# VHH binders against Uncharacterized protein F13C5.5: the designs that were tried, part 14

Target 1, 168 residues: Uncharacterized protein F13C5.5, of Caenorhabditis elegans (o76565)
Amino acid sequence: EICPMDKHAICNTGHLSCTCSVSQEDEAPVPEISCNALIARDLETGNFPVVSVEFDLNNSAEALEEFPEDAFRDKISSSLRVDEEDVIVLRTSCVGTDDTLTIQFVILKKDTNSSALPFAIEDLIDAESIATRMKAMGHLSQIANLDVDTIEYTEELVDLEFEPSNLE
Key: E = the ipSAE of ESMFold2; O = the ipSAE of OpenDDE; V2 = 0.75 times the mean of E and O plus 0.25 times the DockQ between their complexes.

## First folded at step 9 (VHH; framework vhh_3k1k_2)

Design k14 (from k8 with S59Y; at its last look DockQ between E and O 0.20; V2 from the best seeds 0.00; counts 0 for: pae E 4.6 > 2, grease 25.9 > 24.2, placed apart)
Fold by OpenDDE, look of step 9:
Structure k14 (fold): chain B 168 residues (1-168), chain A 120 residues (1-120)
Amino acid sequence: as target 1 above (168 residues)
Amino acid sequence: QVQLVESGGALVQPGGSLRLSCAASGFTFSDYYMRWYRQAPGKEREWVAGISWSGGDTYYEDSVKGRFTISRDDARNTVYLQMNSLKPEDTAVYYCAADSDLYEGYTDYWGQGTQVTVSS
């Protein structure tokens, strides 16, 4: 089962590989840099504009042991006609329930250098626009064979569960 | 000149079927997402169905799932909406819409609509 997560989740690949979930408090330090390191967050709140997708795992995730990130990114890239490598996952969270999975992600602009970390808002496609477009296209009822419950724009990043707050 | 022209709207009885067509011209049809909307009297326009540019992905609002099927023929620059098991609540003006990719913006083009009436 995808939720609850066993230990931690590593998201993305290559130089953008980062810890996007920590399920155990005693696993510090995390094996990879926090995904917080990929983005220039608000210094006071730790907030950052993202697209948030909530999945209903009931009846859709029984055969999956982990979040199918590659399939997710592929679906996002193909559906929105963006490069898959530009889809950056920042959070995978099961906080609060084992029946829902929350994925938070951003999409790089075409002209953004993927090595120019941390990414600022100006380096990304407007997250609100992405969410709005995804909704306007009709509800993506399934992504990577997982049932989509909600798609929303938010500036509030979910916690890396047992990792320190987004303030650092 | 960009143009979307809907056709196929008619009066049908409940339980009947109808196939709508939307013929596109003036833009590269295959590069666009195609969607159907509908607007009933006194109600807001609502999304009904969508299809990706490749036709690989289709999406439907909950009330039409299992009854409606969206498809496209890029060779004919046409998107279709097959409507089965029609209900009186499906009565509306149905609109065709074309959307470019995320990098290019939101809905670019709208049709003028075609009337669908479901009544006994």
Scores: ipSAE 0.021, ipTM 0.387, lowest interface PAE 4.4, mean pLDDT 88
Fold by ESMFold2, look of step 9:
Structure k14 (fold): chain B 168 residues (1-168), chain A 120 residues (1-120)
Amino acid sequence: as target 1 above (168 residues)
Amino acid sequence: QVQLVESGGALVQPGGSLRLSCAASGFTFSDYYMRWYRQAPGKEREWVAGISWSGGDTYYEDSVKGRFTISRDDARNTVYLQMNSLKPEDTAVYYCAADSDLYEGYTDYWGQGTQVTVSS
């Protein structure tokens, strides 16, 4: 079962690998950079425009122990006709429930240098446009064998309760 | 080889109705979400409405919501725009488009357009 999350979650690969979820039950996490380090958040609020997908886990693959990020990335990239390496997952969170999983992600613009961190809003495809297109697609009612409850544009990232690394 | 062909544009009086059609060929129509755009004289092209490849979800620009209805018939490879309560500001060339790529905020396939004029 994916929720409740029993360990910190690591998202993405390579130089983009980062902590995207912090478990309340993991009090001694291995140091890893936060996915906050990938993006140039608003200095006052911590806000950043993202696409937020909420999954209803009640009827979903109970045998899964972890979020199936590869399948999620594959479905998003093929559906939106973008490169899968441009899909960057920033959050995976159960928000204290057993039956709801929230995934927040962004997509890099074409030919963006993925090593030029942190990404500014201008480096990313407009999140409201992404959410609008995903809602226009009837086949995204299920992603990675998980039932989609909502797809929304938001600027409010789910909180990372503990920052696992201070890489400056 | 890929073609989108709009039809149904006409001159109508304010308050009138029109139905636009867009016939598609040269691609797998059921795999694409379809949109209508319009371009008024001297203005930039703007998005008007969109419909998912299954015909399940529809989306509208605020100024046309409640007056325009987008629909699709996958058996005929055709997308429609029913336009009611037309106003002079709806005067434009209307384009059918099939979306393919978010990278540059543009659409892969475009029709040649059909003129809608609301006056008198």
Scores: ipSAE 0.051, ipTM 0.413, lowest interface PAE 4.6, mean pLDDT 80
ESMFold2 (binder alone), look of step 9: mean pLDDT 85; pTM 0.863

Design k15 (from k8 with D31E D101E; at its last look DockQ between E and O 0.12; V2 from the best seeds 0.00; counts 0 for: pae E 5.5 > 2, placed apart)
Fold by ESMFold2, look of step 9:
Structure k15 (fold): chain B 168 residues (1-168), chain A 120 residues (1-120)
Amino acid sequence: as target 1 above (168 residues)
Amino acid sequence: QVQLVESGGALVQPGGSLRLSCAASGFTFSEYYMRWYRQAPGKEREWVAGISWSGGDTSYEDSVKGRFTISRDDARNTVYLQMNSLKPEDTAVYYCAADSELYEGYTDYWGQGTQVTVSS
């Protein structure tokens, strides 16, 4: 069961691979970086404009054990007509619940150098525009076989407790 | 299979009128900005007119403003270009295009074009 989330979740497999869930106290191999390292967040608030998708897990036929990242990225990229590798997941979180899963993501502008970290807001497709278009799409009531409850633009990232020591 | 199919191109006299249609299939038409482009012989393809997915925002290239009108019928998945007061310089192949506008400057789909010829 993925919620409530009590272990690290890896997001953005490949060279952007990072942890985007809460840390736990038990010793385990720690992912290379925090998803916070991918983006140039506001230094005072931690804010960054994202698309936030909330899934209702109550209707799932099988218990979900991990976020289906590849299926999510495929559905988003095919629906919005963007490159799959431009879809960057920044957060997966149950927000203290057993039955909801929140995913926060951004999309790189076409031909952005994906190695030029951290990404600034101007490197990304406008998140409010993404959310507006997604809400108009009737076929996004399910993504990756998960029932979508809400899609919204926000600047408030769900908290990520883990941070790599190389941040200071 | 995604298709944009233009129709209505013809030979017309200067000062005449013509209505182009572009029928769309294979994608959710109501979620796309629709645009018309044209390409005269020996010239690059140029933007002519555009209409937002809601139909509330229209825009036109300066030389056609006041003479051309873009519209859309989402029930029939069709975008139109009404062309009035046609001039010889409007002679071109006219292309329909669909654009999500998520990637700046990128067009997702193109039609095959329809020929408009304005001559005496």
Scores: ipSAE 0.044, ipTM 0.432, lowest interface PAE 5.5, mean pLDDT 80
Fold by OpenDDE, look of step 9:
Structure k15 (fold): chain B 168 residues (1-168), chain A 120 residues (1-120)
Amino acid sequence: as target 1 above (168 residues)
Amino acid sequence: QVQLVESGGALVQPGGSLRLSCAASGFTFSEYYMRWYRQAPGKEREWVAGISWSGGDTSYEDSVKGRFTISRDDARNTVYLQMNSLKPEDTAVYYCAADSELYEGYTDYWGQGTQVTVSS
């Protein structure tokens, strides 16, 4: 099952590979840099504009052992007509319930150098616009064979690690 | 029938301002990324500005940054280009374009263009 997560989750590939979830307090060592390092977050709050997708795992995720990130990114890419490699997942979270999975992601602008870390807001397609577009797309009731419960714009990142602050 | 109709082009003096409009019809306007292009005599068509579906994401060619502003009104199926501090090198036919993709390089629909002339 996707939730609860037994170990940390690594998201993205290549040089953007990062830890997007730590499900256990004593999980060590963390294999990759925190996904927080990919983005220029607010220094006081740790907030950053993202698209947040909440999945209902009931009746859709029984056969899955992990979040199907590639399928997710592919669906986002094809639906929004962006490059799959520009879809950057920052969070995967089962916090609160084992029946729901929250994915938070951003999309790079085409001209953004993917190696120019950390990404600033101006390096990304506006997350609110993306969320609005996704909501308007009636066929996004499922993504990667997971039932979509909600799609929203938010500046609040879910916790990356078990009981940690997003300020790290 | 899909239509993009530009308007607002005129002759203005350097330092002047113009506001171009592009009225769209025949397609779901709110689902398209809208862009402005321009083509000067003897030059290739070049990208000027773009705006995403909800208007939250805007982009500009370097030479027009700080001077031009793109905006859209989905209720009126119209995209605008506010041009301030106009220069002679801004003289061109300005085209409105609709794109189903967020990235530049592909255009679904083009307007016929409107002439902007900046001259003393």
Scores: ipSAE 0.054, ipTM 0.480, lowest interface PAE 2.5, mean pLDDT 89
ESMFold2 (binder alone), look of step 9: mean pLDDT 84; pTM 0.855

Design k16 (from k8 with S54E D57E; at its last look DockQ between E and O 0.66; V2 from the best seeds 0.00; counts 0 for: pae O 3.3 > 2)
Fold by OpenDDE, look of step 9:
Structure k16 (fold): chain B 168 residues (1-168), chain A 120 residues (1-120)
Amino acid sequence: as target 1 above (168 residues)
Amino acid sequence: QVQLVESGGALVQPGGSLRLSCAASGFTFSDYYMRWYRQAPGKEREWVAGISWEGGETSYEDSVKGRFTISRDDARNTVYLQMNSLKPEDTAVYYCAADSDLYEGYTDYWGQGTQVTVSS
């Protein structure tokens, strides 16, 4: 089962590989840098504009042990016509329930240098526009064979589970 | 210049059928996600159906599922909406929309709309 997570989750690949979930407080050191390091968050609130997708796992995730990130990124890439490598996952979370998985991600602008960390808002496609577009498309009721419950724009990043707040 | 022209709107009785067409020009049609929207009197514009590139993956709002079918003919730069089992609540101005990829920005092209009236 995808949720609850029994270990940390590593998202993305290459130089953008980062910890997007921590399942246990005692899991130290974390094998990868926090995904917080990829983005220039609000220094006071830790907030950052993202697209948030909630999946209903009840009928679609029985055969999966982990979030199918590659399939997710591929679907986003093909559906929105962006490069897969530009889809950056920042959070994978099972907060509050074992039946819901929340994925928060951003998409790099085409001309963004992917090595220029941390990414600022100006380096990314507007997350609100992405969310609006995804919702209007309608065919994203399933992503990576997971049932999509909600798609929304939010500036509130979910906590890295059992990690300090998004302020660190 | 970009142009979307809807046609096919009419007055029909409940249970009737209509086929809307949207003819596109001024842009590479095959590179755009095509959608239908509708706006009833006194209501906000709402998404009805969409069809993606290439394979033409389709999607529909819940109220029209099983009754409406969206399709596209890239050779004719046209998107269609087949509407069956029409209901009075389907009465609205129907709009065609074209959407580019995200790298080009969030850009929607809109038609002027075609009136669909379902009444006994």
Scores: ipSAE 0.024, ipTM 0.432, lowest interface PAE 3.3, mean pLDDT 89
Fold by ESMFold2, look of step 9:
Structure k16 (fold): chain B 168 residues (1-168), chain A 120 residues (1-120)
Amino acid sequence: as target 1 above (168 residues)
Amino acid sequence: QVQLVESGGALVQPGGSLRLSCAASGFTFSDYYMRWYRQAPGKEREWVAGISWEGGETSYEDSVKGRFTISRDDARNTVYLQMNSLKPEDTAVYYCAADSDLYEGYTDYWGQGTQVTVSS
């Protein structure tokens, strides 16, 4: 079952690998820094503009233990005609449910130096434009064989409950 | 220079049919997601149908499912909208659109529109 999560989740690859979900039930230490480290969040609120995709897990015929990130990234990049490496996943969260999965991501602008962390808003394609495009495409009712419930622009990141202390 | 030119709009009776065409130039047509939109006076343009570059997957707004069919002919750089069982509420200017690369910002390419009028 993808939800509820019983393990910490790691998103992205290479130097962008980071913890995108922290599980209370996982006793193992968090193996990567928080995905918060990739982005220059608002100092007062922690807000950052992202695209938020919610999946309805109730009708899945597949028993998956974790989110199929590679398939998600492939579908996003091919559908939007952006490079796979520019799609950065920041959150994979069940938000306290067993039937809803929320994925939050951003996309780097072309020719952005992906090693120049943290990314500021101006390093990223406008998240509201991405969400608007995705909703207008009409064929994104399923991504990575999961049923899409909503696609929205938001500035409110899902909390990383039990954030790794090595970032504080 | 991208150009999209719609044609085929006409006045038809309720229950009638029309086929709209959109001829495209200035880009590699086979690589683009193509869409049809429509706009009634005083309203925002609304998405009607889309067809992907990969595999030709199609999608439709609920009110036109089963009545409208989108298709593409990559050899002729043309996308079509076959509209059957037309209703007065389908009256609008119909626009062809090609998705921009997101790296260029949210600026889709649009045609000039073709008028479809469904009335007795």
Scores: ipSAE 0.220, ipTM 0.553, lowest interface PAE 3.0, mean pLDDT 83
ESMFold2 (binder alone), look of step 9: mean pLDDT 83; pTM 0.847

## First folded at step 10 (VHH; framework vhh_3k1k_2)

Design k17 (from k13 with S52D D108E; at its last look DockQ between E and O 0.54; V2 from the best seeds 0.00; counts 0 for: pae E 3.6 > 2)
Fold by OpenDDE, look of step 10:
Structure k17 (fold): chain B 168 residues (1-168), chain A 120 residues (1-120)
Amino acid sequence: as target 1 above (168 residues)
Amino acid sequence: QVQLVESGGALVQPGGSLRLSCAASGFTFSDYYMRWYRQAPGKEREWVAGIDWSGGDTSYEDSVKGRFTISRDDARNTVYLQMNSLKPEDTAVYYCAADSDLYEGWTEYWGQGTQVTVSS
């Protein structure tokens, strides 16, 4: 099953590969390759604009052991007509439940140098616009064969999986 | 001048069929994701169907699945909504919308709408 996560989740590929979920609290601190290193978060709040997708894993994820990231990114890229490599996943979190998976991601602007880390807001397509577009394209009831519960814009990043704040 | 013009709306009996058309001009039609919306009196505008650039990906609101079919003809710059097995609750003004990709920024165009009335 996708949730709970039994190991750290590594998201993205290539030089953007990063830890997007920490499964064990005792393994803190978060590795240096954390996806936090990919973005220039607010220094005071830790916030960063993202698109957040919440999946209902009930009846849709029984055969899956891991988040189907490739299928997710492919669906996002095809739906929004952006390059798959520009879809950057920052969080995969069960948020203290086995029934819900939260994915938070951003999309690079086409002209963004993908090696210019960390990414700032100006390097990314506006997350609120992305969320709005996804909603406007209708009920994306399923992404990567997972049932979509909600799509929203948020500036609040979820903690990396096994953090106290992720527990209900 | 960007323009979306819906047509085909009419009064029909329950169980009847209609085919709506939306003719686009003033922009590169093939570069846009096309959608149909509808708004019933006293209700919010709701999404009905969408079709991507290639026409290979279509999506529908649950209440119209199996009854409505969205399609596009890029050679004619037109998107269609075939509506079968119409119900009174399908009564609404139907709007056509065109959405650009995100790389080109947020661009959205709307038609003026066409009235569909399903009544015995």
Scores: ipSAE 0.341, ipTM 0.659, lowest interface PAE 1.4, mean pLDDT 89
Fold by ESMFold2, look of step 10:
Structure k17 (fold): chain B 168 residues (1-168), chain A 120 residues (1-120)
Amino acid sequence: as target 1 above (168 residues)
Amino acid sequence: QVQLVESGGALVQPGGSLRLSCAASGFTFSDYYMRWYRQAPGKEREWVAGIDWSGGDTSYEDSVKGRFTISRDDARNTVYLQMNSLKPEDTAVYYCAADSDLYEGWTEYWGQGTQVTVSS
C-alpha cells in the first residue's frame, strides 16, 4: 500500500510542481521545492485554508503504490466545473497511518495568474464553499476508485515533516 | 429578483409518496447546482439531495437513498424531489437552494420552505 509513506511525493506539474510529502525513510534528495512555496501561509501558525479529503484505504481491491493524482484532479475538476489546471494539490500524507491517505488542495480563481507566487487566500476559491459543495455531492463518496471517508474545510495543513534541503 | 418557491408539501401516511417542486426565477437556472434541505423542529437544517448543472450527477443523504429522487427540468426552471416510502422521520420543512458556478464566486439562494408531515 502507499501508506505508510516511505518516499517523497511530488504534486502538480510544470512550474507548480512541488514536494507535497517528505518522508524521513527516503534516502533520496527531495526532488522539488516544497508546496509551501506556492501559498502565502500565516508565518506564525503555518495555517492556510484548504480542502482536506481523507481516503479509507482498507477497502482497496488492489495495493495502491502511489496517489492517482491525475484521476483525482479530473474527478474534482469535472464535479465542480473548474479547470483541471486550477486544482492545486498541496499535501499527500498518511499522517503516520497504514490505512488513511489525506489529500489537501486549493482551487485557483478563474484567470488567476498562476506565475504570481505565492498565492494569497484572495487568489483562491473559498475553501469552505468548496468543501460544503463537495460534501453535498454523494458521487464524491469515491474519488479515483478510492473510498472517501471525510471531506472537510480546515486551516491546518498536514505537516511537511521538515523543509526540503533544496528549498534555496 | 431571485425567487425560489417550493410547493407540494402535505400531510401523508407512512409509506406514501409526495413530489415536491421548486420553481426558480431571476437567474440563469441551467448555471446553478440545485439542492434540497430539510429541517425538523429544534434541529439543524440538513442536506437531503443535490443535482448538478447537467442533471447527470445526483446525490443523496444516506437515509433517503433509494426512496428519494431529485430531478430538474431546465425548460420549466424547476427542480423536483420525488419522495417515496415516506417515514415519520421524514417530517420536516423542506427547502430548495441554488448555488452558482464556483468561478463566479459562491452565491446561494434559498426558498421559503414547504411542510411535509408523515403521520398516522
Scores: ipSAE 0.186, ipTM 0.524, lowest interface PAE 3.6, mean pLDDT 83
ESMFold2 (binder alone), look of step 10: mean pLDDT 83; pTM 0.843

Design k18 (from k13 with S54E D57E; at its last look DockQ between E and O 0.89; V2 from the best seeds 0.00; counts 0 for: pae E 4.0 > 2, grease 24.5 > 24.2)
Fold by ESMFold2, look of step 10:
Structure k18 (fold): chain B 168 residues (1-168), chain A 120 residues (1-120)
Amino acid sequence: as target 1 above (168 residues)
Amino acid sequence: QVQLVESGGALVQPGGSLRLSCAASGFTFSDYYMRWYRQAPGKEREWVAGISWEGGETSYEDSVKGRFTISRDDARNTVYLQMNSLKPEDTAVYYCAADSDLYEGWTDYWGQGTQVTVSS
């Protein structure tokens, strides 16, 4: 198994911790709230603008045991000159196959107070601008020793396949 | 008044070399990711090379790797593109561009371009 995610994954540990993937229906209760709780999603569609990065795991030198979130955050923040704490990961997913990893994230505007939850679109740096700049950077073809396949702006969050029942 | 001024474009024979310069003013140069782009006749503008701020990491489009070198001199507010082993397909107008950091807003600045022509 190339993408060995546990029953669930916790993102943003230590700062806005939340459940960013749930891989099995019987994962309740989950130790952290859903990352959906961080954002003011569209009530009808569930949409929210994010940057989506897809990694091709086929050429990995070793099986991926856990997503290297700290290295990912470090590379994103240094490349874009933003604070690491402003990079908020909302999804980690191998949905569809075990050879592709999808990461969806947003970046808080400077001086956004973390007590302003849930974050609205205006609290965040424009995701389309982030994706456009990242695609133009040739040195982001690999992040955290993983091969990047695509970087895209999207409003369609990868579904949390099973809704966690812990603290709504 | 933000200004990017390219220079060094010329007519050169295949296999020759050129050094392009881009002089910047009107912004804090060390805060910007600098890029070179080119636009050949009848084609869309394409990215060629980039260099991160403070003399950092460089990157190149595949067709120019090993032939072109981007560099920056933050003391002189200048970005360079050393172009070696030039080929006819390198013929284009070359543009310098600057990206701000995202906290100050998404802002790209562009120069007016300098013509590079490679032919016998």
Scores: ipSAE 0.122, ipTM 0.452, lowest interface PAE 4.0, mean pLDDT 79
Fold by OpenDDE, look of step 10:
Structure k18 (fold): chain B 168 residues (1-168), chain A 120 residues (1-120)
Amino acid sequence: as target 1 above (168 residues)
Amino acid sequence: QVQLVESGGALVQPGGSLRLSCAASGFTFSDYYMRWYRQAPGKEREWVAGISWEGGETSYEDSVKGRFTISRDDARNTVYLQMNSLKPEDTAVYYCAADSDLYEGWTDYWGQGTQVTVSS
């Protein structure tokens, strides 16, 4: 099952590969670079604008052991006509429930240097616009064979760890 | 100058059919995701149907599934909405919308709308 997560989740590929979920506190420190390192978050609040997708895992994820990230990114890429490598997953979380999965991601602008870390807001396509567009596409009720419950814009990132505050 | 012009709206009886057209100009039509919306009196505008680039993927609001069909003719820069088995609750102004890919920035072009009235 995707949830609960029994191990840390590594998201993205290549030089953007990062820890997007920590399964348990006692496995600290985080074994890989935190996805927090990819973005220039608000210094006071820790907030950062993202697209948040909540999946209902009931009746849709029984055969899956892990979040199908590649299929997710492919669906986002094809639906929004962006490059798949520009879809950056920042969070994969089952916090608080085993039947829901939250994915938070951003999309790089076409001219953004993917090596120029951390990404600032100006390096990304407006997350609110992305969320709005996704919600207007009825075929996104299912992504990567997972039932989509909600798509929303938010500036509140889910904690990397299950219960602790991980602001790396 | 971007322009979307809807046509085909009419008064029909319940169970009747209509075909709406939306003619686009002033932009590369094939590069846009096309959608139909509708707004009934006193209600918010709601999404009805969408069709992706190159006519690949279609989607529909639950209340119109099996009755409405969206299609596009890129050679004619036109998107269509075939509406069958019309119901009084389908009465609304129907709008055509065009969305570009995200790399081109947020674009949301709208037509002026066409009135569809279903009444006995």
Scores: ipSAE 0.381, ipTM 0.674, lowest interface PAE 1.2, mean pLDDT 89
ESMFold2 (binder alone), look of step 10: mean pLDDT 83; pTM 0.844

Design k19 (from k8 with Y33W Y109S; at its last look DockQ between E and O 0.55; V2 from the best seeds 0.00; counts 0 for: pae E 3.3 > 2)
Fold by OpenDDE, look of step 10:
Structure k19 (fold): chain B 168 residues (1-168), chain A 120 residues (1-120)
Amino acid sequence: as target 1 above (168 residues)
Amino acid sequence: QVQLVESGGALVQPGGSLRLSCAASGFTFSDYWMRWYRQAPGKEREWVAGISWSGGDTSYEDSVKGRFTISRDDARNTVYLQMNSLKPEDTAVYYCAADSDLYEGYTDSWGQGTQVTVSS
């Protein structure tokens, strides 16, 4: 079962891999690699523009134990005609529910140096535009065999982990 | 020079039908997603329908599903919006948009719009 996410890491390509969820407070120490390290978030609010996809796991997540990240990235890549390696997942969260999965991601600009971390807004394709484009694609009602409930632009990142100390 | 020209807007009665056209020029039409938007007085512009590069994928706003049909003719560089069972709520200026590769930008161009008025 995908949710709850007891232990979940986002396996972005290469060095972009990061830990995105630790559901148990007692699972310390927290891994040093964090998805937050990939992006230059707002220093005051912690906000960062992303595309947020909410999945309804009811009747769609059968036999899945983990979020199919590779299939997700592949679907995003093929649908939007971007390189799969440019699709960067920043959050995976089941916080507060076993029936809903939230995925937040960004897409690098074509000329962005993937090694130049952290990524700033100017390094990314406009997330609002991406979300709008996705909404215009009927075939994205299901991604990676998961039912899509909502696609939205947001600057509010879901919690990285249950432990607030890991949100830096 | 990229250009989009909408046409077909008119005054119709509720339950009526219209077919909008958007003639495109100045770019490789087949390489673009085409979409229709509409803006009612005092409201924000909203997405209505979209059609993929090959025409193999179409999408619609919930309020127009089953009533509107988007299609494209790449040989004529034209996208269409067939609007059936029109309602007063469909009254708006309808705009055509061309979306290219995301790496080059989201929406490349907009037309001037065509007025659709549904009223008894």
Scores: ipSAE 0.368, ipTM 0.662, lowest interface PAE 1.1, mean pLDDT 86
Fold by ESMFold2, look of step 10:
Structure k19 (fold): chain B 168 residues (1-168), chain A 120 residues (1-120)
Amino acid sequence: as target 1 above (168 residues)
Amino acid sequence: QVQLVESGGALVQPGGSLRLSCAASGFTFSDYWMRWYRQAPGKEREWVAGISWSGGDTSYEDSVKGRFTISRDDARNTVYLQMNSLKPEDTAVYYCAADSDLYEGYTDSWGQGTQVTVSS
């Protein structure tokens, strides 16, 4: 089953590849930078506006071992008519339950230089607008063969259990 | 340019019915989500109903579920809102909207509106 996760999950292919979840402490360094490094979070609160999708894994038709990120990004990008490479996953989390999977993501504005990290809020499409449109779309009740429980705008990122970091 | 023209608004008694139409031009109608919004005097514009570009997915605001039905006719480039069991609180200007690409400013294209008034 996807939850609980038994190792770090790496999100986003290409130059934005980053560690977006952890399940346990690892004595060896994680191989990728934290997805926290992609975004300019509020220094006091750690807040950043994102779209949060929760999947209900109860009654799931498949026993998946890992999150099908490519199918997720494809469905989001085609449904919202944005480029798939602009959909950036920041969190993949099971924290607190074995039966709920939470995905948090943002979408880059069209002209954003993806090499100019970290992204500020102004570099991203308004997350509340994204969430509002997704909730009004009936065909997003299932994404990547997983049942969607909620789609919400939030400023609260799920905390990484053990924060991976590279000092580069 | 996108053009949306609403029609069918009228004065009706409580419990009555109306069918609103929205004629669309200037875009490939089958590629767009279509939505209805309404704005009562002194209030913000609020979402009422939506229908996918395929017509297979519909969504409604809770206060209109079971009373209003959205539909589309791609051959006529038209979206409809069938409103039954109308109440005085349904009084508003009704707007048709086409879902814009998020990259282009996150703003839906709007029609000019059609007035619905429900009163004794």
Scores: ipSAE 0.139, ipTM 0.488, lowest interface PAE 3.3, mean pLDDT 79
ESMFold2 (binder alone), look of step 10: mean pLDDT 79; pTM 0.798

